# Miniprotein binders against q9vhn3, part 4

Target 1, 154 residues: q9vhn3
Amino acid sequence: MDPDDDLVLENEAEEIERLQLPEELKKPIDPEEEDERVARIEFNCSGCEMHEMVHYFGRKPPFALGVIYPEDNYVMRDPFQPPPPRWQSKPEYYIAMGTKCSICSKTVCKDPGCSFYYTASFCLPCGKEELKNWPPEAQARIRKQMSVSQGRQT

## First folded at step 18 (miniprotein)

Design p4
Fold by OpenDDE base, look of step 19:
Structure p4 (fold): chain B 154 residues (1-154), chain A 82 residues (1-82)
Amino acid sequence: as target 1 above (154 residues)
Amino acid sequence: SDEDLQKLEEQIERLEQRLQEIQEQLERGLPTVEELLDLMYEIFELAMKISKRNGDPELLYKLFELIFRAYRLLREAKQMEE
């Protein structure tokens, strides 16, 4: 075990530390870009106690390239990802929080205990009434979703 | 194809099952933040794939539901691990 092998490993570690480019001076985030990342839209679910601030309401979030919702959605930027560097417009992940009921226009979250989707979004009260008019296969699917949500509230 | 739709439905069912298993782990006080993040991003990638292909809106909505549920659990898990 030649003593020269230990010297090479120490030099590689020091060289890696030297080649660690000085912490790129975190260019001060442009105050204007910081302002665009602030969630300013209030989201309140009528079916549960969820209250959140979100970044967008509509069908085409500007930060979600190529995604078009069939209905207006409340959309939040992923709070668990670091902001992309200014110079790289990386697509960000996002959370679709909820929508408005197509019948009563109440805001509801995407929790199966608050809403479901079939051709449109419904709150549970409105959806239960509309369900009677749907094909048996659609009814069975929605009933299965509702059963899973009721088991969690107990 | 109908076969492709069936495969997607089966994938969604597996993702929902995994989410339920992680929820049970969270209820037992086990660390789940990393598993929830991984699952959430896996669901996102599938949702993006379906969206780009003009896939079934009902399946896409189901994936967004699962992402939302994962996000709720992730908030709870982070509060427990801090």
Scores: ipSAE 0.782, ipTM 0.908, lowest interface PAE 0.5, mean pLDDT 87
Fold by ESMFold2, look of step 19:
Structure p4 (fold): chain B 154 residues (1-154), chain A 82 residues (1-82)
Amino acid sequence: as target 1 above (154 residues)
Amino acid sequence: SDEDLQKLEEQIERLEQRLQEIQEQLERGLPTVEELLDLMYEIFELAMKISKRNGDPELLYKLFELIFRAYRLLREAKQMEE
């Protein structure tokens, strides 16, 4: 029955949790940046069954400082590696998932069985028609790449 | 320079060969996760270096292709470890 100051300690865990405030001065809260980390863009490859939620579509992802793509790309933050601390001005690791075909606008992933790049990105059907208009050396190079990729699809 | 371009192309070819070897290891059920993470890091750093120097888009897109292919294999490898 004699109260002891140790009786206040019976609620120590609850009071510590209630009084513990997250004060990381090097991480200012930015609602727009927090929302940017949510993957809200659906990516579906028309050439295969690749499906993923991604973070950005465009040429200059804000989380990849100093990166400008030649075309609009669907870009995902790397889910297997943590982002750098915000006080470091380093780009996050990222994965360019795919693009829209320059001819038909179908979404295609970066797999060589679904798309390739020559001055622009093409799905395989459109690219096969477009390469007929390219210099002979470029045609040979791209046809060689496509043959290797299609052999892998066998 | 011409030598620098050849060295980059050879480096990219070696990276693609490593990716193919890892894919074959994964098909045989061998562990691949750590090797894939190492490969993705190497490819990413090369792509960033080329991108900062306004490098050839064809080379950049090849590296982006390799990163994407490695990511797909890494998803498969992580699923198999579950």
Scores: ipSAE 0.649, ipTM 0.837, lowest interface PAE 1.0, mean pLDDT 76

## First folded at step 19 (miniprotein)

Design t2
Fold by ESMFold2, fold request of step 20:
Structure t2 (fold): chain B 154 residues (1-154), chain A 82 residues (1-82)
Amino acid sequence: as target 1 above (154 residues)
Amino acid sequence: SDTDLQKLEDQIERLEQRLQQIQNQLERGLPTVDELLDLMYQIFELAMKISKRNGDPELLYKLFELIFRAYRLLREAKQMSQ
């Protein structure tokens, strides 16, 4: 008789129960840790219809080792493949969806029709007013972005 | 350093042109998912290399934009194939 056959269901239940119960009872669940694994943060672009649930908002996502954004970003973990195992030291892929405009604080995605970056992120309306005070090279780059966005909408 | 910056800007421009080409393929109903994934990951790897070398934030944010645009096209492409 094989005792593993008789206990396979009970062994699995006991192992799960033992591993879960001691960990759960001894260590409080950190709400930020739950947010890292679950896409709980709503991202809704004010400049278009982009809507996603994302995993993190801030400058240093815990799952993005070695990355520090210059400003707060809404960041989503790669939905197309699982993260690499930690022992491989391979970076996990992720997507910066957008940020808040540095002037009006509206949430905008990274589409060039909704926002652009020069030293900080701006929604198009705020950026159009600030653009005139920037160096000519920056003005030219941003104006090219706006012309491409208008052409795509037309 | 000026030549290195120009080479990076040229590389980023080529990646953006490739993304636009794939977007045109998607509009014609051609299969694009694998090509979009490869491109998105290629852009991501470039962004990480630049970030590790304390790279220009303007270039990094352009790459973040391209990654987002690729993601948006991937969403559209998966809906069309269904």
Scores: ipSAE 0.714, ipTM 0.861, lowest interface PAE 0.8, mean pLDDT 77
Fold by OpenDDE base, fold request of step 20:
Structure t2 (fold): chain B 154 residues (1-154), chain A 82 residues (1-82)
Amino acid sequence: as target 1 above (154 residues)
Amino acid sequence: SDTDLQKLEDQIERLEQRLQQIQNQLERGLPTVDELLDLMYQIFELAMKISKRNGDPELLYKLFELIFRAYRLLREAKQMSQ
């Protein structure tokens, strides 16, 4: 049994151990980062049957860098994209779902059949009452929106 | 400039028209998921461009409305494909 056979086997074992790519330590998803991706805020539109869980309510979503809403919005992370890899700060898309009516505080979605915006957000009932107080141009714009939304429900 | 505002309004109108066309295709049972996704992201990128420039809140609202409408249609389209 030549002494040279044992030296070759030890070198092959060390070379195999070196060629074992370190198991990519799947760093456990920080339980805090996983928790931030769970939608925990209930969104219910008072104007339609839309019910969804969303990630944020406010003016400055932490995942929406550089966006400040004029009003508190219900905001959801884009459900159609895979989560960005932890090592890539890819900008995430998001959906602004809705807000509260500035007059009656009822939650409404951004659907033209549920709400409209002019300086603030309104549900359709409150906005119809406020419309008379607005400039003629703004009135014309909102009336056009209301006519288009009614034509989709027929 | 007033001309730049009008160009943005015209661009938003074209995006809204495209969204309506895709909605009409969806109502006909045509596959629209990819087209809706592409349009939604196109509208989003425009919203981000305007936001970074401290753009008109009314225009930004309209873009987020269109994104929301595209999102609803995407949910419907995905349910029809299952």
Scores: ipSAE 0.804, ipTM 0.917, lowest interface PAE 0.5, mean pLDDT 86
Fold by OpenDDE base, look of step 19:
Structure t2 (fold): chain B 154 residues (1-154), chain A 82 residues (1-82)
Amino acid sequence: as target 1 above (154 residues)
Amino acid sequence: SDTDLQKLEDQIERLEQRLQQIQNQLERGLPTVDELLDLMYQIFELAMKISKRNGDPELLYKLFELIFRAYRLLREAKQMSQ
């Protein structure tokens, strides 16, 4: 067992430790940039028990490049993606959580058991009344969506 | 074209069917986190593609509904994996 074999293994371990890229000095996340990523808007669905903190309410989320909603939406940044590096304006994924009913202004989530969209967003109670005034094809589409959602509440 | 609209509607229906399949797997206690993430991003990419083309608001809202449903299931799936 030649004594030279032990010296080669110690040098490889030290070289691997030196080849550990210097811990990228986690530049202290600028407290201001951390603050912009905090969800500060409360979202409460009137149709279910869903409560969430979201980042934006409106038609044009600043983190949603090129998306314009026809109505004001509660919008959250994707919580499952790592934050983009500060130096890269990467488009972020986002979740449209819900909106206000166009008739009664109650907040509702995007769940088909809480709301639907036809020309505008409706809660289920208001939408069931408005449905009577819509074309038969639109009525059939919305009734199909409501039937799928009711099968989950039983 | 009407043919392009039908193709998009068919794509949305397939995504909704896949989401329902994953939900059924989650209800059976099967691991679904990765499948839900993949599906959520596929729906998102389609929504972005339609949005950039000034696509039909009804289709966009349907895609946002599906993303929201996928997100809800993903929260449940992550809680079950802890």
Scores: ipSAE 0.768, ipTM 0.901, lowest interface PAE 0.5, mean pLDDT 85
Fold by ESMFold2, fold request of step 20:
Structure t2 (fold): chain B 154 residues (1-154), chain A 82 residues (1-82)
Amino acid sequence: as target 1 above (154 residues)
Amino acid sequence: SDTDLQKLEDQIERLEQRLQQIQNQLERGLPTVDELLDLMYQIFELAMKISKRNGDPELLYKLFELIFRAYRLLREAKQMSQ
């Protein structure tokens, strides 16, 4: 099937005429896009008490232009600004809140006290077991990360 | 090239250092909300640039972590100012 026509408007006369052609200049709101604007996905971090409602789980949020996460992520739309109007080509900001652990599938937030990333994302319990197979330097780096994450300087 | 990678790693390190400085300021009760927002959006823009160029996943995940940490500090800072 043919891709959507992406015409670029350069003057007022052309813009006015094209705005009177809804199919070319105005995209109707897809019900799936409306559903993605509602925070319906419950996010509970198994490593701490964080609970949030988020908008999307996956690698390619429909509200994010050109960004594909390396793993499935729980993604929240920017809660500090209203979303931009759909007809503007302005990128929407969003926050990757967390992932599922690559071993046990428990949900963990991206706080370094709850999860860490080394080739894949791990909750702390699974990651502690997996890091035994990593080079000693990587083990030391991750252990230092865990000691710093409690808000104390270590 | 390794020079381009090193430049990017240096940029990320400076962003993390700035986040840590703002976190320390927040712990001291200083107002930080606008600076945190600006920083979070700067980190996000860098992450988008790297992602669109199919950049290294470990760098992307570091930026995702920094964005999340900024988000949590923003929640704390907004609660303190209310």
Scores: ipSAE 0.634, ipTM 0.820, lowest interface PAE 1.0, mean pLDDT 75
Fold by OpenDDE base, fold request of step 20:
Structure t2 (fold): chain B 154 residues (1-154), chain A 82 residues (1-82)
Amino acid sequence: as target 1 above (154 residues)
Amino acid sequence: SDTDLQKLEDQIERLEQRLQQIQNQLERGLPTVDELLDLMYQIFELAMKISKRNGDPELLYKLFELIFRAYRLLREAKQMSQ
């Protein structure tokens, strides 16, 4: 455990604390705000049997401070952490579940067996066709990703 | 710098290798929940660091892919522990 790895974590914790928006006195969370923690958006992957309820669909999840996705993502709050205390807007961990294919608009999860990304997100069928138009280096990278995913389905 | 990009790519590759090792342990019926949580959060922190710096969208996507894979493995590991 190199001692230099600990110093990088301390500075990031202080930067996270500085990016805390001013304590707007969080009024007692209206019962309606408890409702914002309920996952209400259905996520169904067209490439596998994954079905989940998620909290957000878009580029800027309200619980994902400073993150902007290039494309609309289905995003779930981390289900493995207890909800932060109502008085502490701690940045929550979250899971980006998937997106829509840029060509066919089918919903796909981030599993390499269901989708890949190069400038945009693609389902495997659409991406295999688009790959022919890409630079050789990009094609090689995506082919490597597809080979690793196929080896897990056997 | 190109050197910084290569260092990030190498770091992502190491994280992916670690995730694969934990997956292999899970497939052997070993308890992996804590290791998967730690790794998932480590990948998440790196994703936040890259995002704050307006880093490469391809690298950021790869990190969110790895987080998603860790999440799936965590769900499986928790189901096996119940």
Scores: ipSAE 0.806, ipTM 0.917, lowest interface PAE 0.5, mean pLDDT 85
Fold by ESMFold2, fold request of step 20:
Formats: C-alpha cells, structure tokens, sequence
Structure t2 (fold): chain B 154 residues (1-154), chain A 82 residues (1-82)
C-alpha cells in the first residue's frame, strides 16, 4: 500500500520547485541595488553650465576594478559602449566628471576653467586663495595651467 | 625613476596638444567624433596603467581632466552632427 501521503506531496513539491527554481533565482534586481548601473546622481557644475546624470559618487566605483580615486568623484560610466556583463566583471571605460571643492564643498567639473587639483581639488575662487600659500614652483605650474585654460575663452 | 616620469609628462603633453588640435577642428565644423573617441580611450588606458602602479595623483588628475575635456567635446560634436 502506498506510504505516507506526505511523501507523495513532497515529491510533487520537489518537482514543482525544480520547475520554478530558475524563475525565483531570476528575480528582478532591486533598483537601489543597481544604482551604479543606472545614472541616477545629478551632477551640476557650479563653475559652468555642465549638467549630467552620473552613476556613482565616491572613491571606489564598483565598476572600476582596482581603481581608487584620491578623493570622492562623480563618475559616469561610458555612454558610448554598453557595460560588460555583470557576471564576467570585464573592464569598462568611465569618466570622472568632477568633485566637491575641498574648501567650500561646491560641485565643480574637471574643466581647468572650473577647478584644479593640487593635493586636493579646488574651485577656482577657493583655489586662487589657496595658491598664495603654496611653494613658488607649485604656484607657477598651476598658474600656467590656468593661463592655457583662460586662453581658450576668447 | 626621473626618466620614466619625464616620459610620462611628455606623453601627457602630446595627448593634450592632440586634444587641442581636435578642439580647433571641431570649432571649424570638421568631423571629429571618431578621432575624439579614440583619443579619449587612449588617455583612459594611460590613466589606468598609471593608476594600477600607484602613480602620482597629480598626473592621474591631469589625465582625468583630459578625459573629461574629451568627453565634453565629444558630446558637443555629437549634438552638432544631429
């Protein structure tokens, strides 16, 4: 005579679970868990009219294998090529758009007309004041970079 | 070494000069999208090589600046070609 009815139910549940297991394993990824694959962070440069949606803000973007920025950066994934499959962890291109000024915390893009870097990132107004306190050689280097950028603003 | 650092600085200067040439071409309405994209990726590859070797942050930030400038020009060039 048949064994327990529970054994029949367990076998039927096992078969149904096998058929449904791929469905449950393929649940859609939570949108917040995918924030770095979707450009959800608004970037607005305070020094110019640059506006962009970016994927990450911080020092170590998860899609940038082995790269650590010296400071928090707004980082956008390459908009010209699709990202590699997540499960293969292939390298991809990305663009550091800008930072927060280390003095006033205003957001600035990496254009030399909006910001520059010497030990930290500065917007131009704050950087011009900090420049006065730097060694003469460092002042000359940064002033040369700013002169080239201002020459483009004819 | 000092020789390796000077070679990197020279390479970066040549990349910046090429970027400026492409910017001038774009301002004259010449097609620039493919060349600009190639340049942006070349600068990115150099930045990653230096970053993996714990390179000088000032050099890395200069390369990040050039990548951003290339992207900005590329975005401008693509809007003009629409």
Amino acid sequence: as target 1 above (154 residues)
Amino acid sequence: SDTDLQKLEDQIERLEQRLQQIQNQLERGLPTVDELLDLMYQIFELAMKISKRNGDPELLYKLFELIFRAYRLLREAKQMSQ
Scores: ipSAE 0.698, ipTM 0.855, lowest interface PAE 0.8, mean pLDDT 76

Design t6
Fold by OpenDDE base, look of step 19:
Structure t6 (fold): chain B 154 residues (1-154), chain A 82 residues (1-82)
Amino acid sequence: as target 1 above (154 residues)
Amino acid sequence: SDEDLQKLEEQIERLEQRLQQIQNQLERGLPTVEELLDLMYQIFELAMKISKENGDPELLYKLFELIFRAYRLLREAKQMEE
């Protein structure tokens, strides 16, 4: 049982310990940066029971570089992603939660059972009335979207 | 081009079909968190591409709808896997 086998195992353990990156000094999260990440805008869908706190309402979220919505949207930062490090301006994922109906101004979520988009956003009641005035191709598209949503509520 | 638009519409249809498949898996009690995250990321990347290219707003809104639906399912899936 040759004594040389014991020396190889000790060196791997020491190398693993050296490769342990120094405990990234958890820089204290600046209290001010924590405050900017708190969702402060209430979102309530008039078509369903969804209630959420979101980070932004408008056409150009500051955390969504290069995205401009044609209408004001309620936008939430992706809650499933870790916050980017302070020193890295990584683009964050975000979720457009909903908007206001272009006719009645009620807040509606992006669910096909609550709203649809054609030139503008509509709640289902207002959209059903406007649908009659649209081209046949547009009507067919929206009717297909509505049929998919009704099959989920049963 | 009209051909490019058709290709994008077909891609969106495939993404929606995949989302429905994952929803069916979730309803069966199968793990879906990772699949939903991956799909949501894929939809997001396509949405960003279309947005940067000043693409069709109706297609962009459809992608945002799909992301939103994926997010709802992801919340449910996470609660089931915890």
Scores: ipSAE 0.772, ipTM 0.905, lowest interface PAE 0.5, mean pLDDT 87
Fold by ESMFold2, fold request of step 20:
Structure t6 (fold): chain B 154 residues (1-154), chain A 82 residues (1-82)
Amino acid sequence: as target 1 above (154 residues)
Amino acid sequence: SDEDLQKLEEQIERLEQRLQQIQNQLERGLPTVEELLDLMYQIFELAMKISKENGDPELLYKLFELIFRAYRLLREAKQMEE
């Protein structure tokens, strides 16, 4: 019978759905998808050829207890030591790889040949235009940084 | 205070000079991994101290830069030893 055949097919699908649905509702979120110890965020510097997979983008990495960056940073866990046990609230070493330029939003690493910071992070092209409006002492500090870092890139 | 800020700036300058010296050693093919790792963690500990004391963001970002530069050199140094 057509009604019985449709009903049996729906019942089997609904039975599987009901069994999976309650368990899915009771299940915690998939730990692999939320594992901050897995580097799943791609970081590519627009100012050089630096690229890495990093663990976090934002101001407060969960593995960096008590640290709040002034702006969103791409942050990588220390790759040279194993992570502490999850039950231990031990501060980890970590590396801030870079930020987004505050003007153009390009991703730049923290190398002084790619970016610098004054009240916010800037790629070199945007920062050179913005620094003209800054106090003379701040201009001098940043210009000194840029002259040294440009030498390192050549 | 201005004296404390000047002291921190002098500490940071010494750390950057050590980083440059280690970079020169790496360019000459000398072993650098242990010294780079020690320096990177030393810079990190200073950054953590300044961060906990609500320190100057300009100094913090300079320290973050030095940590990143040490990391890049450390990658190169470890690749040379393999």
Scores: ipSAE 0.665, ipTM 0.841, lowest interface PAE 1.0, mean pLDDT 76
Fold by ESMFold2, fold request of step 20:
Structure t6 (fold): chain B 154 residues (1-154), chain A 82 residues (1-82)
Amino acid sequence: as target 1 above (154 residues)
Amino acid sequence: SDEDLQKLEEQIERLEQRLQQIQNQLERGLPTVEELLDLMYQIFELAMKISKENGDPELLYKLFELIFRAYRLLREAKQMEE
């Protein structure tokens, strides 16, 4: 009817999109859930050249049902699969990129050459100072990690 | 139980060894993408199982480290294909 009908590519994908859109929009849209699907948080590792845009910073990512990190983490949704439909409540794969060092607050990735965890996360320089106060077994484990890993230069 | 913890620690060690083997394959230019994806998701499923059983935070942290390392290798492997 419209003179633009020939310019409008009507196909099953467009009709399905319109039909599915109302059903998905009727599901409550939590602003936190919308924000979680857009990678707007910058992550830069101070221990290496790692840079990523991630989806969440905190202890309880909305897209990772039932998981609470022991400290704030930079978390990315799985980039190798599309997210599930919002109407399906199921676990998603995700990747914890890194944390802030508990001493100096520098951002470090989870690579063993950049950080390690003992009750909290530490960059290697701060962790080397703190580990002397830890139980001998924990010291030995972390020293072994440091001796076999390649250090990351800034 | 203590036996369950010991079994989990041994399972995690085997997963880390497999990751290191795949890393060596990647450094030799061998194809690794599919195997890395399978391993990364296998480690993630174990982490979810431990998390639901109120698992030890240090075990969970180790698994999340392994997932991150697999991701880094997978990103490197994908870049080599491009």
Scores: ipSAE 0.657, ipTM 0.836, lowest interface PAE 1.0, mean pLDDT 76
Fold by OpenDDE base, fold request of step 20:
Structure t6 (fold): chain B 154 residues (1-154), chain A 82 residues (1-82)
Amino acid sequence: as target 1 above (154 residues)
Amino acid sequence: SDEDLQKLEEQIERLEQRLQQIQNQLERGLPTVEELLDLMYQIFELAMKISKENGDPELLYKLFELIFRAYRLLREAKQMEE
């Protein structure tokens, strides 16, 4: 058993250890990027008991590429998807939670029992008053929505 | 076209009906998380398509309403299935 065979094996093992790609240092999620994923905006619906923390309030969420809301919306990142890996900016899903009533500025969620939309968003009380000024077709649509939402509370 | 708008309205109505069916299943204590997720993302994809095409704001609002309703149901369904 020639002593030279042991020296070749030690060199191959050292070369394999050097060729072990440094464990990709999971670059610590930039504390700033982690911070952007924390929901910091309080959302409270005035029409129901819904209370949630959301990520954005405005017309142009930074994570909603190409979407512009006609009104300021409370927007949450999709809580059901794992965060995209740092190297793949997958388009994130998001949820528009609600807005402020265009008349009274109270915060309301998107639930048909809390708000409706026609040219602008309304809470149900304010919208019922404005409804009188709308075209008959729009009135019929909103009345249908209100009837369905009241049927769920019984 | 008016025809395209009508087709889109019919599609939204079908999505809303499907959401109601899943809600009925949830109320019966059936597993619904996967079905709700699939539907929510389907509605979202349609909303993104309409948004990119500068579609009707009222239809877009309706889709976001449906997404929100699906989200609420998902929260409830997850609490029941965990």
Scores: ipSAE 0.805, ipTM 0.919, lowest interface PAE 0.5, mean pLDDT 87
Fold by OpenDDE base, fold request of step 20:
Structure t6 (fold): chain B 154 residues (1-154), chain A 82 residues (1-82)
Amino acid sequence: as target 1 above (154 residues)
Amino acid sequence: SDEDLQKLEEQIERLEQRLQQIQNQLERGLPTVEELLDLMYQIFELAMKISKENGDPELLYKLFELIFRAYRLLREAKQMEE
């Protein structure tokens, strides 16, 4: 048994131990990518007590593939799904929380008791005034919405 | 087509009715998280379909409204089931 065989075996064992170290290439979670998933935009509805942190404000959320809002929306990534692995660009679900009233610029959620949409988004006070100028069909739709929202507060 | 629009409106109405049913279940203290999730994603997929087809903005808005309402109910349901 040549003494040179023992030296080769020790080097192979060290190399195997180095190879068996799971390089948890924890690719450092690019602090910037973790940072992009943190909701940093405050959303406060002027019509109700809803307060949330959201991920985006605008018409084209980067995580919303192919969706363009007619108006700037407060948009939250779906909080009920685990974040996709970084290496997999999967379409994510998201929640459009609300908008700004097209008249008074107050933030309102999408709850029928806080806002409605006809060509643009309105808070209920502003929309009630604008309603007078709308087609009868639009008026009827909005009146129906308001009746349903009032029935829940009771 | 007008027929397609009508069918879509009917679908949205059914989704809203289903959401209301689940809300009623939630108010009765029944487990609803899974049902709400399923419904929310169903509504979302419909919204994405309509968006891709350049559908009616009002219908799209209604779907996003329903998603939002489902989200609110989900938050409540989770708090009750935890």
Scores: ipSAE 0.805, ipTM 0.919, lowest interface PAE 0.5, mean pLDDT 87
Fold by ESMFold2, look of step 19:
Structure t6 (fold): chain B 154 residues (1-154), chain A 82 residues (1-82)
Amino acid sequence: as target 1 above (154 residues)
Amino acid sequence: SDEDLQKLEEQIERLEQRLQQIQNQLERGLPTVEELLDLMYQIFELAMKISKENGDPELLYKLFELIFRAYRLLREAKQMEE
């Protein structure tokens, strides 16, 4: 709510020259916007060796217009393309890296060998204990996922 | 609707099959980086469409899983090129 400060010709003739300056220089860079482009949140998967610095933890990343996750997610901005210009409203790509297990709160990545989602996210150990309470169809799908993930033997 | 859901599930299955094919190429030492990037962004675009339409969270989480798997393969593929 800063006051609007207009210069009037009758007040000062020298201000006529200043009044003709380019109308409103581009707004200063928002410090919060610059800070959100820096990856400061550490993500370590408890189920594998995945380690990354990410940009956001929560349900609604500010750089991901209109996205609401069902759970808090660790989210990385796209590392493969330059950041979009700050003045353009273009969709920005990003990667949801993982979540906290809904039972033990350990951090797990989205790899099917580390976690799965059924109404909530679970690490494999917690999910293995809980899946007996789920519909048989869901149990079968998740058991198949766990079997395939463990089949990377030589 | 039920038909729209079935169409989305079939589309997601095709994307996962493509991801598996690219993973097989990577395991054979073939170049994969450009194909993985293209696929990852294609999956992302579908996820955003579903999210804007207030789509099924189970489908959204599957797409986020596929994006993450593509990212992980991209890291592996880029390390092999370097």
Scores: ipSAE 0.705, ipTM 0.860, lowest interface PAE 0.8, mean pLDDT 78

